# VHH binders against q9p7d3: the designs that were tried, part 22

Target 1, 295 residues: q9p7d3
Amino acid sequence: MSVITQAQEIPTVAANPDFNYEGDPIIIQLCDRDTVFELSRDQLLGLPESILMCLFPRGLLLDYEIQECQLTQRPLIFQTADFDPSLLQYILNYFQMAENRTANDEIALSPPPPSFPGKCGIILLKEDIEFFILPPISPTTNIAIEVSPNDLLKLKQRVAQRLLQQKKIFDCLHLENSTSEGSAEKNLVRMLCYSGFHEDDEWKRRIQEPHRACITSVTLTNLDFSADQGPVSDPEYFPVYHKLLLFWQKPARKCWWDSSTSITYNGIEFATWVRRVWTLELAVLGANTYETAAV

## First folded at step 4 (VHH)

Design Q04 (framework vhh_7aqx_2)
Fold by ESMFold2-Fast, scan of step 4:
Structure Q04 (fold): chain B 295 residues (1-295), chain A 124 residues (1-124)
Amino acid sequence: as target 1 above (295 residues)
Amino acid sequence: QVQLQESGGGLVQAGGSLRLSCTTSGFTFSDYYFSWFRQAPGEEREFVGAISWSGGSTDYADSVKGRFTISRDNAKNTFYLQMNSLKTEDTAVYYCAATDLYWDSTSPYEYDYWGQGTQVTVSS
C-alpha cells in the first residue's frame, strides 16, 4: 500500500506585500513547551510554507494580527502548534546565516537563478517518519502475539534507533538495488544534487520521539546553478530549475510506505511498516523575501 | 513549440475497448517519461498509468490494473493507452503528460507538458 501525495497549497497564511512593518519583534510561543522565539516580520514570512503550516495549522493572517495588536495595545505574541524547539532553532539559524551572507555580498558573486535575480534561494527537504510494529502471528492459533507495554516501548526504541542509523538523506531510496539508469529515484537524486545537495549528505537535524513512534528530519542547502553556462530561459536546458519554480509556489509532498525493515526482540521477529513523507520547498531570501514566483 | 496531442477518444459500450494515442513534437521523445491522467466532471485529475523513458517500467492506478496497458513507440514519437473491459466509471477526459524527470509518476505536479484532453464516454 503506497500513497503518493501531490503538492499542497497553503490558503491561510496571508502576508500583505503593501504592509511594511519594521516595529517590535513578533514572539511565537510553542504549544505546551514554554519555548518562545523572537522574529521579525520578514524572518517569519521568509520561513518555508511547510514550516508555517506546522506552526499555524489553522492559518495566520499576519498583517491583520499585527494591526489588531497595535490598535488594542497588546504585545505581538502568537501561540503556535506543537513543534520541536531544536528543529525550529536550526531552521531559523540557517535562514539567518543565509540572510547575513546575502547582506554582506558574499553570495552576490554566485549567479542568481534567472527568476530570482540578486536573491538567495534555500531548498528545504523535510522527512516525517511514522512507524508501526506489526505483531507476529502465531502459526498454530493464527492470533497476534501479545506484547507487554514495557516490551512495546523497547521495540519502538529499537525501531527508532535502526531508522536513525540510516544517516544519509538518500539511503531510504535504496538506489544500490536499482538496475535502471533512468529510474525516477535516481532522477530525483540528480535533481536535488544539481540544486545544491550532495549524494553523501546526511540529515542535518533529526528528532525522534520514542514514545510516539515518529521521527522528523530536516536538511537545507543553498540553491546553486552557478555551474550552468547556457541560455537560462530555455526549459529544455534548465528543466530542473523550472521544476523548482513549482515548489516555490507550493510545497511538494511525496508519501510512501517502506515495509522492508524488521527487528528481532527476545528471539521473535517483528515486521515494521514505515510511512515516509518528504516535503520539498524552495524559499527565496533577499530585498523582497515575500515575493512569489513569476507566473 | 512543445506539443502533445491526444486522439482515439469517443463513445464506447461497457465491456468494449479503445486505444488512445498521444503524438508529441518539440523534444527528444526517447528521453521522456509519459503518463495518462483522467478527469471526470467535478472531480480532480487522477493518475491512470505511466511508462518510463526506456519503456522498462510501467505503473498503473489500482482501478485500471489488468485492464489498461500503456506503451510507447519511439520511432513514431507516440505513446498509447490500450483500454480493455471498459466500465461506465472510466468515463472522463483523458490527458497525456510528459516529463524528463520525476520521482512520483502519479503526481500531476511532476509533469512539464500536457495535452488538451480527449473525451472518453462509456455507456451501459
Scores: ipSAE 0.000, ipTM 0.147, lowest interface PAE 15.7, mean pLDDT 73

Design Q05 (framework vhh_7aqx_2)
Fold by ESMFold2-Fast, scan of step 4:
Structure Q05 (fold): chain B 295 residues (1-295), chain A 124 residues (1-124)
Amino acid sequence: as target 1 above (295 residues)
Amino acid sequence: QVQLQESGGGLVQAGGSLRLSCTTSGFTFSDYYFSWFRQAPGEEREFVGAISRSGSTIDYADSVKGRFTISRDNAKNTFYLQMNSLKTEDTAVYYCAATDLYWDSTSPYEYDYWGQGTQVTVSS
């Protein structure tokens, strides 16, 4: 089993002619950062899809990229989109620890720490925000007010800045405006809080895409288990996990539009329409044995 | 510990009435949503009706709407299913269920706690 190397300075050496393109680790370099991470092919492909999409928004065809490096005689260094190094390190360490715990060869791998009792899981929540600025219709001419391309860019930058300042995960759902106890928004918040989130939790990462009127946000938390033993597939032992799976199989209720934001241009108010899409990804560790003593 | 116990089942003639009760313990009754499900021999559990925490929202299956009434009594930690104009097709084991959260009240997988069931037999 390969080990995930801790974050290091970017190598400044020329391509190593002794590189083994079939067995050497892949180095990922975060865009415009001095931070690099070394991963095996299995570790890279084992990352949550939400994280892979954040790191490689243009897509990642691993076999093709490796062939290109081999043909061009360059080292296996793949440049990613920008990402928080501390968050990525946490995710990589989590999966490395999970891999070590489930291995059959106990002598080769570190035992699980005492603070890691029973079964555990991690929840990754990703938000994709796409925003649009709507010019008002003039009541006298019945035509939309025109905005120059340069001014439109400035307006989009201002909208992005305001959206990035909204740090709390659940503020965008405007729960105080819901009229029923069983509203979709309230049930979404309750299910996520049931699973390990808190009402005041903040996004761990938020970034505006350089080429689109888009913001990507990501956060993670530990999955709460109502039981510390039994199989994951058994709803009696893992009711939160099963409820979360059933809840997330209803896709129509996890995408919504928010029109609560506006922006002023030349003394005129322009409405901003924000499309929000939430994606949930779940990673659950294998079975543990945990023993408690009565004191 | 949390417990739900049904009572009031039995044998009744078609066109008759029965009232089922579900007595609960081990949790704060007013924080929970309650439902009734039934299961006929060889069938899966079928939704009958659900009542919200406040009692202001009540859902019924189309097959029982207008004949059955669900209600709750917070002072007694008990909720009820009043069954009127019973039909032979209503013959089933009736289960009470409780949860503090549901997305779809008709899905049995949404419910955390279940009673053991009570038999209702409607003869022709």
Scores: ipSAE 0.000, ipTM 0.180, lowest interface PAE 15.2, mean pLDDT 73

Design Q06 (framework vhh_7aqx_2)
Fold by ESMFold2-Fast, scan of step 4:
Structure Q06 (fold): chain B 295 residues (1-295), chain A 124 residues (1-124)
Amino acid sequence: as target 1 above (295 residues)
Amino acid sequence: QVQLQESGGGLVQAGGSLRLSCTTSGFTFSDYYFSWFRQAPGEEREFVGAISSSGSTIDYADSVKGRFTISRDNAKNTFYLQMNSLKTEDTAVYYCAATDLYWDSTSPLEYDYWGQGTQVTVSS
């Protein structure tokens, strides 16, 4: 829709920080849903960057859109990527409650707002994909087929597009090829599912560059599990979020090579080697503020 | 310049069939990815179906899967949407779209070129 800036390999949403919009509210409409959200400029820009990246995969030049709508006297409506409306509502309500404090709770004249017992976390799962295309060796010259820079760029874009067509977040782990119940891949999926992800969840944000892509998924989790919940050996009583954080703090376990992809371009098959790096970002909600923790 | 032009829309009874065509010019047809989208009054543009540049990858919206077929003819620089077993809820303006690549075939934002749209009305 607009521009995405990237700093230190982390995609950002472009916006003018000095603009002050005093007019009509900003309306966002979730992709393929009847759900709309009405936000102030400050509410929208106050969302965690992880959420903004998921909502606006192509970026957002908010000040430009506001000026164009004011000039043409149109309502300001943004189409977003697909997102869970209940999750977004929970996030918006939490930040509003954090700002308004307990004193404002007694003034509610509608159904009571959702309650937020204990600490909640927003979990962002990010995959950085870097791919390497290997030209085949010519049988006549025994030299690698030379590819022009423009054709190499197109090949890289096609590889990224093929990889991003695997929409489910766990497809790249090839769980069907693992028969071991205790495999690292099975344990990772179990921990993420306990933290709020589902096996059918899809990547929500996609960013591409000539040689890499970044895709993300986000969910909420409860961080306040009691250590006194039943027998320690029972998986259902383990603080799974704690195990997830400990597992994710081991960098070597989150990077792997995938050679299962190949691409055909102009009748020639190119082998592709993909470096996949999964990172986990936690935004801890509590004490009327939030803070981020990365592994 | 790049141009996409739909044809084949019209009025049809429920249970009937229509074939939409999108004729293109101004680019190398075989290198492009093509899709169909539709928009009913008061609704957003919704995905209908997509076909990759090679023709080997084809996607459909769940609501049309099994009833609609997308195809392409590189020799004629034209791609098609065969619509069978039409329902009244299929009534919409149908748009053809093209891009040299997409990350998400279902997102209208992925497409660089669009036709003007053709009306399909399905009566009971």
Scores: ipSAE 0.000, ipTM 0.101, lowest interface PAE 19.7, mean pLDDT 66

Design Q07 (framework vhh_7aqx_2)
Fold by ESMFold2-Fast, scan of step 4:
Structure Q07 (fold): chain B 295 residues (1-295), chain A 124 residues (1-124)
Amino acid sequence: as target 1 above (295 residues)
Amino acid sequence: QVQLQESGGGLVQAGGSLRLSCTTSGFTFSDYYFSWFRQAPGEEREFVGAISSSGSTIDYADSVKGRFTISRDNAKNTFYLQMNSLKTEDTAVYYCAATDLYWETTSPYEYDYWGQGTQVTVSS
């Protein structure tokens, strides 16, 4: 028998641009990573709540820590839970670009007052995949076929590649198998497409851990800002827009099992069980306070 | 649901040409890696040629290089094997195969979908 080891990736990412260290410095050190991020208070608080929950699963007392650092004249450094640096960089860059665009273009979301404070809406859709490979039962021995550690790693890599080839966001919902146009899956896709997504959109960032059988995918989109032909003026979108407000700072989660994927290796068919977790959140740029929790 | 079907096989004299087609259905054609394999009686399936999903990577077995050309037509959901300067040793059942691996593979065990096979016989 061989010992199976799981390799940890060594991340390298660019530093967060435009960070101002004066008066409100925050340094984020990701768990088990050498990468650090330098954020302002506004940048940290502007992150989607679902992302903050991932970084600080036990919460944080941000104002208390800031006060202590100001009192003791030291920089504020947070140790976070494990999180992929490339994924965090993508999110930070997206929010910074959206902030700059909103400031320069004078474009604003026009919700019914007073229901939507802030300058723009950003929708975050995240998928977490964990897959399990099922060795077949031998018809002659009635025992599961033994897979060597080396073959198991190759099989995990192949399953991950198969899943990554489903590049479009909505491929995993298998809409072609739905008999009703009023299905929950089709209604979700319709809502997201009225909000800024397109049916052919692909995941913008996918992070694979081939040794751990995990994939994390993220895509971000802006709510439409157009005053002339904006979605708020669309009779179909107006009800959808109000439904989107249910996800404002209240991330929704959907979990399901997908057994549609199988792989053939060395002449043997292996079934897979794929656990998919979707997280959907509406974040509003410039409409935030602070997160607090006792730890 | 996924189906691959070969056509274009037959009997041909040495030095002649044949074009094999593999028509596919039940998946997004442009996402798949396609290969041709052949099998002579009593032998294992051997790799003939492959074309990547982007079309940028094309490879051939040494025995067919310069004589065979693999191509794909995404609009028709079909890929092809153009066989020129056929030899008697090219006689085999030819199979088309598909996988969604993003890189080329010559192992028949790394392909998920297969056609029924089409006989190619090259007479002296």
Scores: ipSAE 0.000, ipTM 0.104, lowest interface PAE 20.9, mean pLDDT 73

Design Q08 (framework vhh_7aqx_2)
Fold by ESMFold2-Fast, scan of step 4:
Structure Q08 (fold): chain B 295 residues (1-295), chain A 124 residues (1-124)
Amino acid sequence: as target 1 above (295 residues)
Amino acid sequence: QVQLQESGGGLVQAGGSLRLSCTTSGFTFSDYYFSWFRQAPGEEREFVGAISSSGSTIDYADSVKGRFTISRDNAKNTFYLQMNSLKTEDTAVYYCAAEDLSWDYTSPYEYDYWGQGTQVTVSS
């Protein structure tokens, strides 16, 4: 209909053609990749918050960008964090096929049903890092030294900023040089790496919450189940899967406290504790399913 | 304005002792963590020992535990590394470092203030 030719060459498009677009599509370009995805505003905002945090760790100002796009008449393109394009396409297809929410807006923890060959598991690993500053007890009053809430928040934020300047996310565990029984730390790191973190991951990709003294990070990865499955209950056939199930069923293995740090305030040393909490969600995705099976 | 200056380095025979000093200026000494790091040729800076602002927390690298002692003198704005039973593997340039916030005091990336370094050579 238009005399204006839409002959725009864009990087490789991996969009779901079944998407219903209202007006011009929103283009998502994966960081440093030739892959782009086209979807509607409703489809983008309908994704689970955890997925949106993976894609846009610095937040998303959709209404502002749309207004600027309208004023400048440029295409609306959002740059995402680094993400697996095949995994994103699979997620988009899954939620599009559901047509409505699957009982809730959260990715449910579930093993893959053995009766559905060709399905894959999606592991969503979330890490929340919180900072606690323990004021020392005054030797004269036997009461903890008071710090204003504003100063306490600033101290926590400074500790968080220093953490983000560290090189690798697991350096604080000092696996090779730990003075404690290293088996617990080494096993924790191993399970986190099975769940999508990498031993050499850097703090640079983590975000600090703007209104809180905390850091949040999210990793998404595939859990590959072979097409010719043996009994899922057999730990010799699915050893990684069973190790992850056992690990994530034990509450003590989802949290790590690091108390090796301190901070000085008004000439007084305060102990600083960091709590790293890991939450794992496993979703079984398939073209013919609307619900994630509960375990 | 902040300055750290090492002294006490030199040549010693294996089994000998050296005492390194780091004198500081330009900041409130009592508010700072102090650490010693060393660097052998071709290696990254390695943690040796640290002492907290209160003096209550003291830590050492496993390779020097039982042989080295870190201490501080707030009245002199100076902190020390007493090195006993020196080994040839202790040969390195020793750096003093200071910071008012410690996330991981064993990491050289935490420290904004550094001395210029002093050479320690252990022969045998």
Scores: ipSAE 0.000, ipTM 0.169, lowest interface PAE 15.7, mean pLDDT 67

Design R01 (framework vhh_7aqx_2)
Fold by ESMFold2-Fast, scan of step 4:
Structure R01 (fold): chain B 295 residues (1-295), chain A 125 residues (1-125)
Amino acid sequence: as target 1 above (295 residues)
Amino acid sequence: QVQLQESGGGLVQAGGSLRLSCTTSGFTFDDYAFSWFRQAPGEEREFVGAISWSGGSTDYADSVKGRFTISRDNAKNTFYLQMNSLKTEDTAVYYCAASYWELPDYSTPEEYDYWGQGTQVTVSS
């Protein structure tokens, strides 16, 4: 039985109404990349909470940037945290298609299921990792093995590199091993795979925090309306997408400690303790009103 | 406990080929980058080639580029040096080496954690 909690909200500020937003582009430049994206104010502010948190982990001061650009008569340029350009392009395309869709227009990505006419969906999956190195205890002296500050820094860099090599989304759940919680994790993976993920999918973005022993991972997929396993002739069957919405009406978090990672340094094995926080967010978009409070 | 053992050396005529193997034990093979060095009679040890811990990156000395190929087999805890188009100047004792850290310069012998005992390669004219 996994424990799931609600995700936290991102604070935003209102834009200056005296600035002309209709003709002026906003440029997003990804950290440590030459890649830029041009988008409208509405596109930027319409991004999912989890994506905004990933791009602007220290918050977004839109009014300040607009006022500064108005004074200098230059386009708005926002520096973001590092992000996968292809994943960001996919997100922007998805929301742009949804935003430009009318009740009579089809979107290019996926048709809505009959129970949600005019709706499109995405699933956002994020992992936050904090890690700690545990020096071994000598069995003869009962004293922890001492590591110099410089060697400790190198060990932290090595642990980060090792964790970053764990590219597959579901590897951390040890689904191949039998555990008391294994059935819950297997059910979660099965539901996500029915919804658009594949068991071999890799994280689209994995970034180490420069000043902390922390890694963030993000991936996103379309809800796979074709994955519904109900017979086409059964009008009372509810698709997996509908069941997922009923279970996770709000962003959900699962937190646990993982001790499966170890590293070897100068012939000595060091254990690591890794705190893993999974955040799942489901967004359902469309021109039509959905009749339940779940939307 | 930790051991690196070379094999596959011997006598070969110029233009021939040899494959060297380095079998390791006593550490987690997947966590290490591996290199080959050689030492000719009367000379100091020189870098030959390296392979990263992921296997996604290789580096070679200019004198062997295009002729030698380094590879690794994580399932067998073994890495290899395929030597083609051998020259008399390739005559040396060949050593395998392991590094836990990703190195900015793989040609520095002092940066390596573990070394093999060496295997003789002799190229005749």
Scores: ipSAE 0.000, ipTM 0.123, lowest interface PAE 16.1, mean pLDDT 69

Design R02 (framework vhh_7aqx_2)
Fold by ESMFold2-Fast, scan of step 4:
Structure R02 (fold): chain B 295 residues (1-295), chain A 125 residues (1-125)
Amino acid sequence: as target 1 above (295 residues)
Amino acid sequence: QVQLQESGGGLVQAGGSLRLSCTTSGFTFSDYAFSWFRQAPGEEREFVGAISWSGGSTDYADSVKGRFTISRDNAKNTFYLQMNSLKTEDTAVYYCAASYWELRDYSTPEEYDYWGQGTQVTVSS
């Protein structure tokens, strides 16, 4: 459960008569990187909550001294936690593209969902992978097989490459192992497909950490409501759409261990344990908290 | 762009020898395992031999064991198939293939990431 912090409200509140957050640019500088992004107040606060939590895990304000320094400097500069620049750029570009499309549209080509009339819905799906290679136990010594540091590095690179070559979003759910059509995995895929994903969609950005066995993948889609007899005519659509509303500004997380992946090394099978964390969020451009409470 | 190019094919008499080469570009050679496959006219592609990414293990089809040797030269981004004691039934188009991971079964063509165009080997009686 997330609680609203004062840190997220301060950039929206004028400190004095000459101070204007809406007109002033905000610069965010990624920790441990010399990368900066220039955003408007509305762009920063309109980012998905899941992304804001990653950028500012302690909130924008650590204490009143830090708050005062950040608010009095021009341009406003906020330092973030470590975050990949290409993932942030992809997210910012996607939101800007969606906003520009909506602004230029006298007659929407894809009508917005009834619960958010005149607004654009964006679904963000993020996957964080951490993987571990388990050396098998030698039958002769009853001790784990020793792998040199150089060979272990190459083995980790091969596991990472194998995971990256599974380009499709839903490959990790191993739907072939689900015996029931109503399984949780198939229900999740159906929900995401009704939200605008397709079963063959690929991750849009995938980043491997160079110094650890970690991969971060992100994809976004707009709510698809463009067909003449589209999702509204589907009896499964309304229950799924109501579930998506639960993710508006409140990221849903799913964490599981995937033991289905293995790798061979010099003829010996190594078990690969993959920890996967999915974060799902619905962001609605121009929505306010009251509209969610009213629905 | 990844490329694999075979060379060294040609006509040879039964009992003779040939050395095939596969030169690669577009990836880090030392991180890949390599294999040779062959295809005779009217037949499906069959496995010939494989070498691991470390060079520490090799595998061969029963029909070529003791006659063929696979090797790699990481400095030249090239791997080889030394073919000795050639038989007329060795006549085929020979293909080189690359895999980023160690395979449980090197004889499965669908498991390979990249393929060469093939080079003809003809063994006369």
Scores: ipSAE 0.000, ipTM 0.203, lowest interface PAE 15.6, mean pLDDT 73

Design R03 (framework vhh_7aqx_2)
Fold by ESMFold2-Fast, scan of step 4:
Structure R03 (fold): chain B 295 residues (1-295), chain A 125 residues (1-125)
Amino acid sequence: as target 1 above (295 residues)
Amino acid sequence: QVQLQESGGGLVQAGGSLRLSCTTSGFTFSDYAFSWFRQAPGEEREFVGAISWSGGSTDYADSVKGRFTISRDNAKNTFYLQMNSLKTEDTAVYYCAASYWEEPDYSTPEEYDYWGQGTQVTVSS
């Protein structure tokens, strides 16, 4: 069944109650850039969940960073994943203008950068992976052999490592496979490419645990709601927003089981059964942050 | 919580040797691949060397091949960078990094899950 993640409140981060955020700035530094952003706590926590996942794919722990800064006597700086500085600036400017509005005032928003005309949306593609190891079957007796819990955990870790070595976001779909499910997978790839992803895009950052993984990729999409009067007879010419919504309104497979991975341990081949879930989150800039994909 | 701590930096004369250590906590050390990066004043962060999760393979930047050796000690949850025949051009802040990938693209910073805060190495002539 298809899942479209609704726009949500930002994650609540555990905060040290003794830390005074009213007077202390929070600095974020974009990975591999000299670009830094100085934010208030409210600005940081006011970012959409999709943005927070892109900036902090391994999570954001304020207490940890405060302790590290105190131990090393360095400024409170959060290292982020690589991110487009112009997009982040646009998002921050939007929230700043929204905070300064009154009920009867017009809000003048700075023009978006030339690469982000009109209304902008952020599409986060997130893959959640869970591993199940099938008992090995003896070739002579055709009976499953028993595996200890510790060995099973190690096997799951090795399967996770092998799966996460697939760098390109669409590698997991095995588009060369001639199965009937390949048609639905090709349609998903076409829809995501229409929305701003490219076939050669790679996962940007990953969060890994021994028996599960979460990997993410993000793209911008243009949300020109006024273009909804496009050609009625051809869905390919619908605005990106409406095309994505129409796709997700129909039953579609975004959760699947992958049995293509196996691993050898102590000379025995172990088959795996991997639950893979693709979640798409659409955050609309310039609209209510609690909007669902259906709006 | 996960932490990487560099040590062993300092001032050394050109032609000398220095050994950096990176001590880790909060994860299973033997499951990770490790690398060293450095950043000279006014320059971008660059790759120096890496060691695979099994310890069976290593990779080095061309500028340090034959002079630097990366190694790991799973019993101590620590990995090292042995720097020999140091040059003034090796002056930089050195960072350690960890990746859960079995075979990451070692020169790509985005492949690393955890980073240390850096240690200064100064080589004088």
Scores: ipSAE 0.000, ipTM 0.111, lowest interface PAE 17.9, mean pLDDT 66

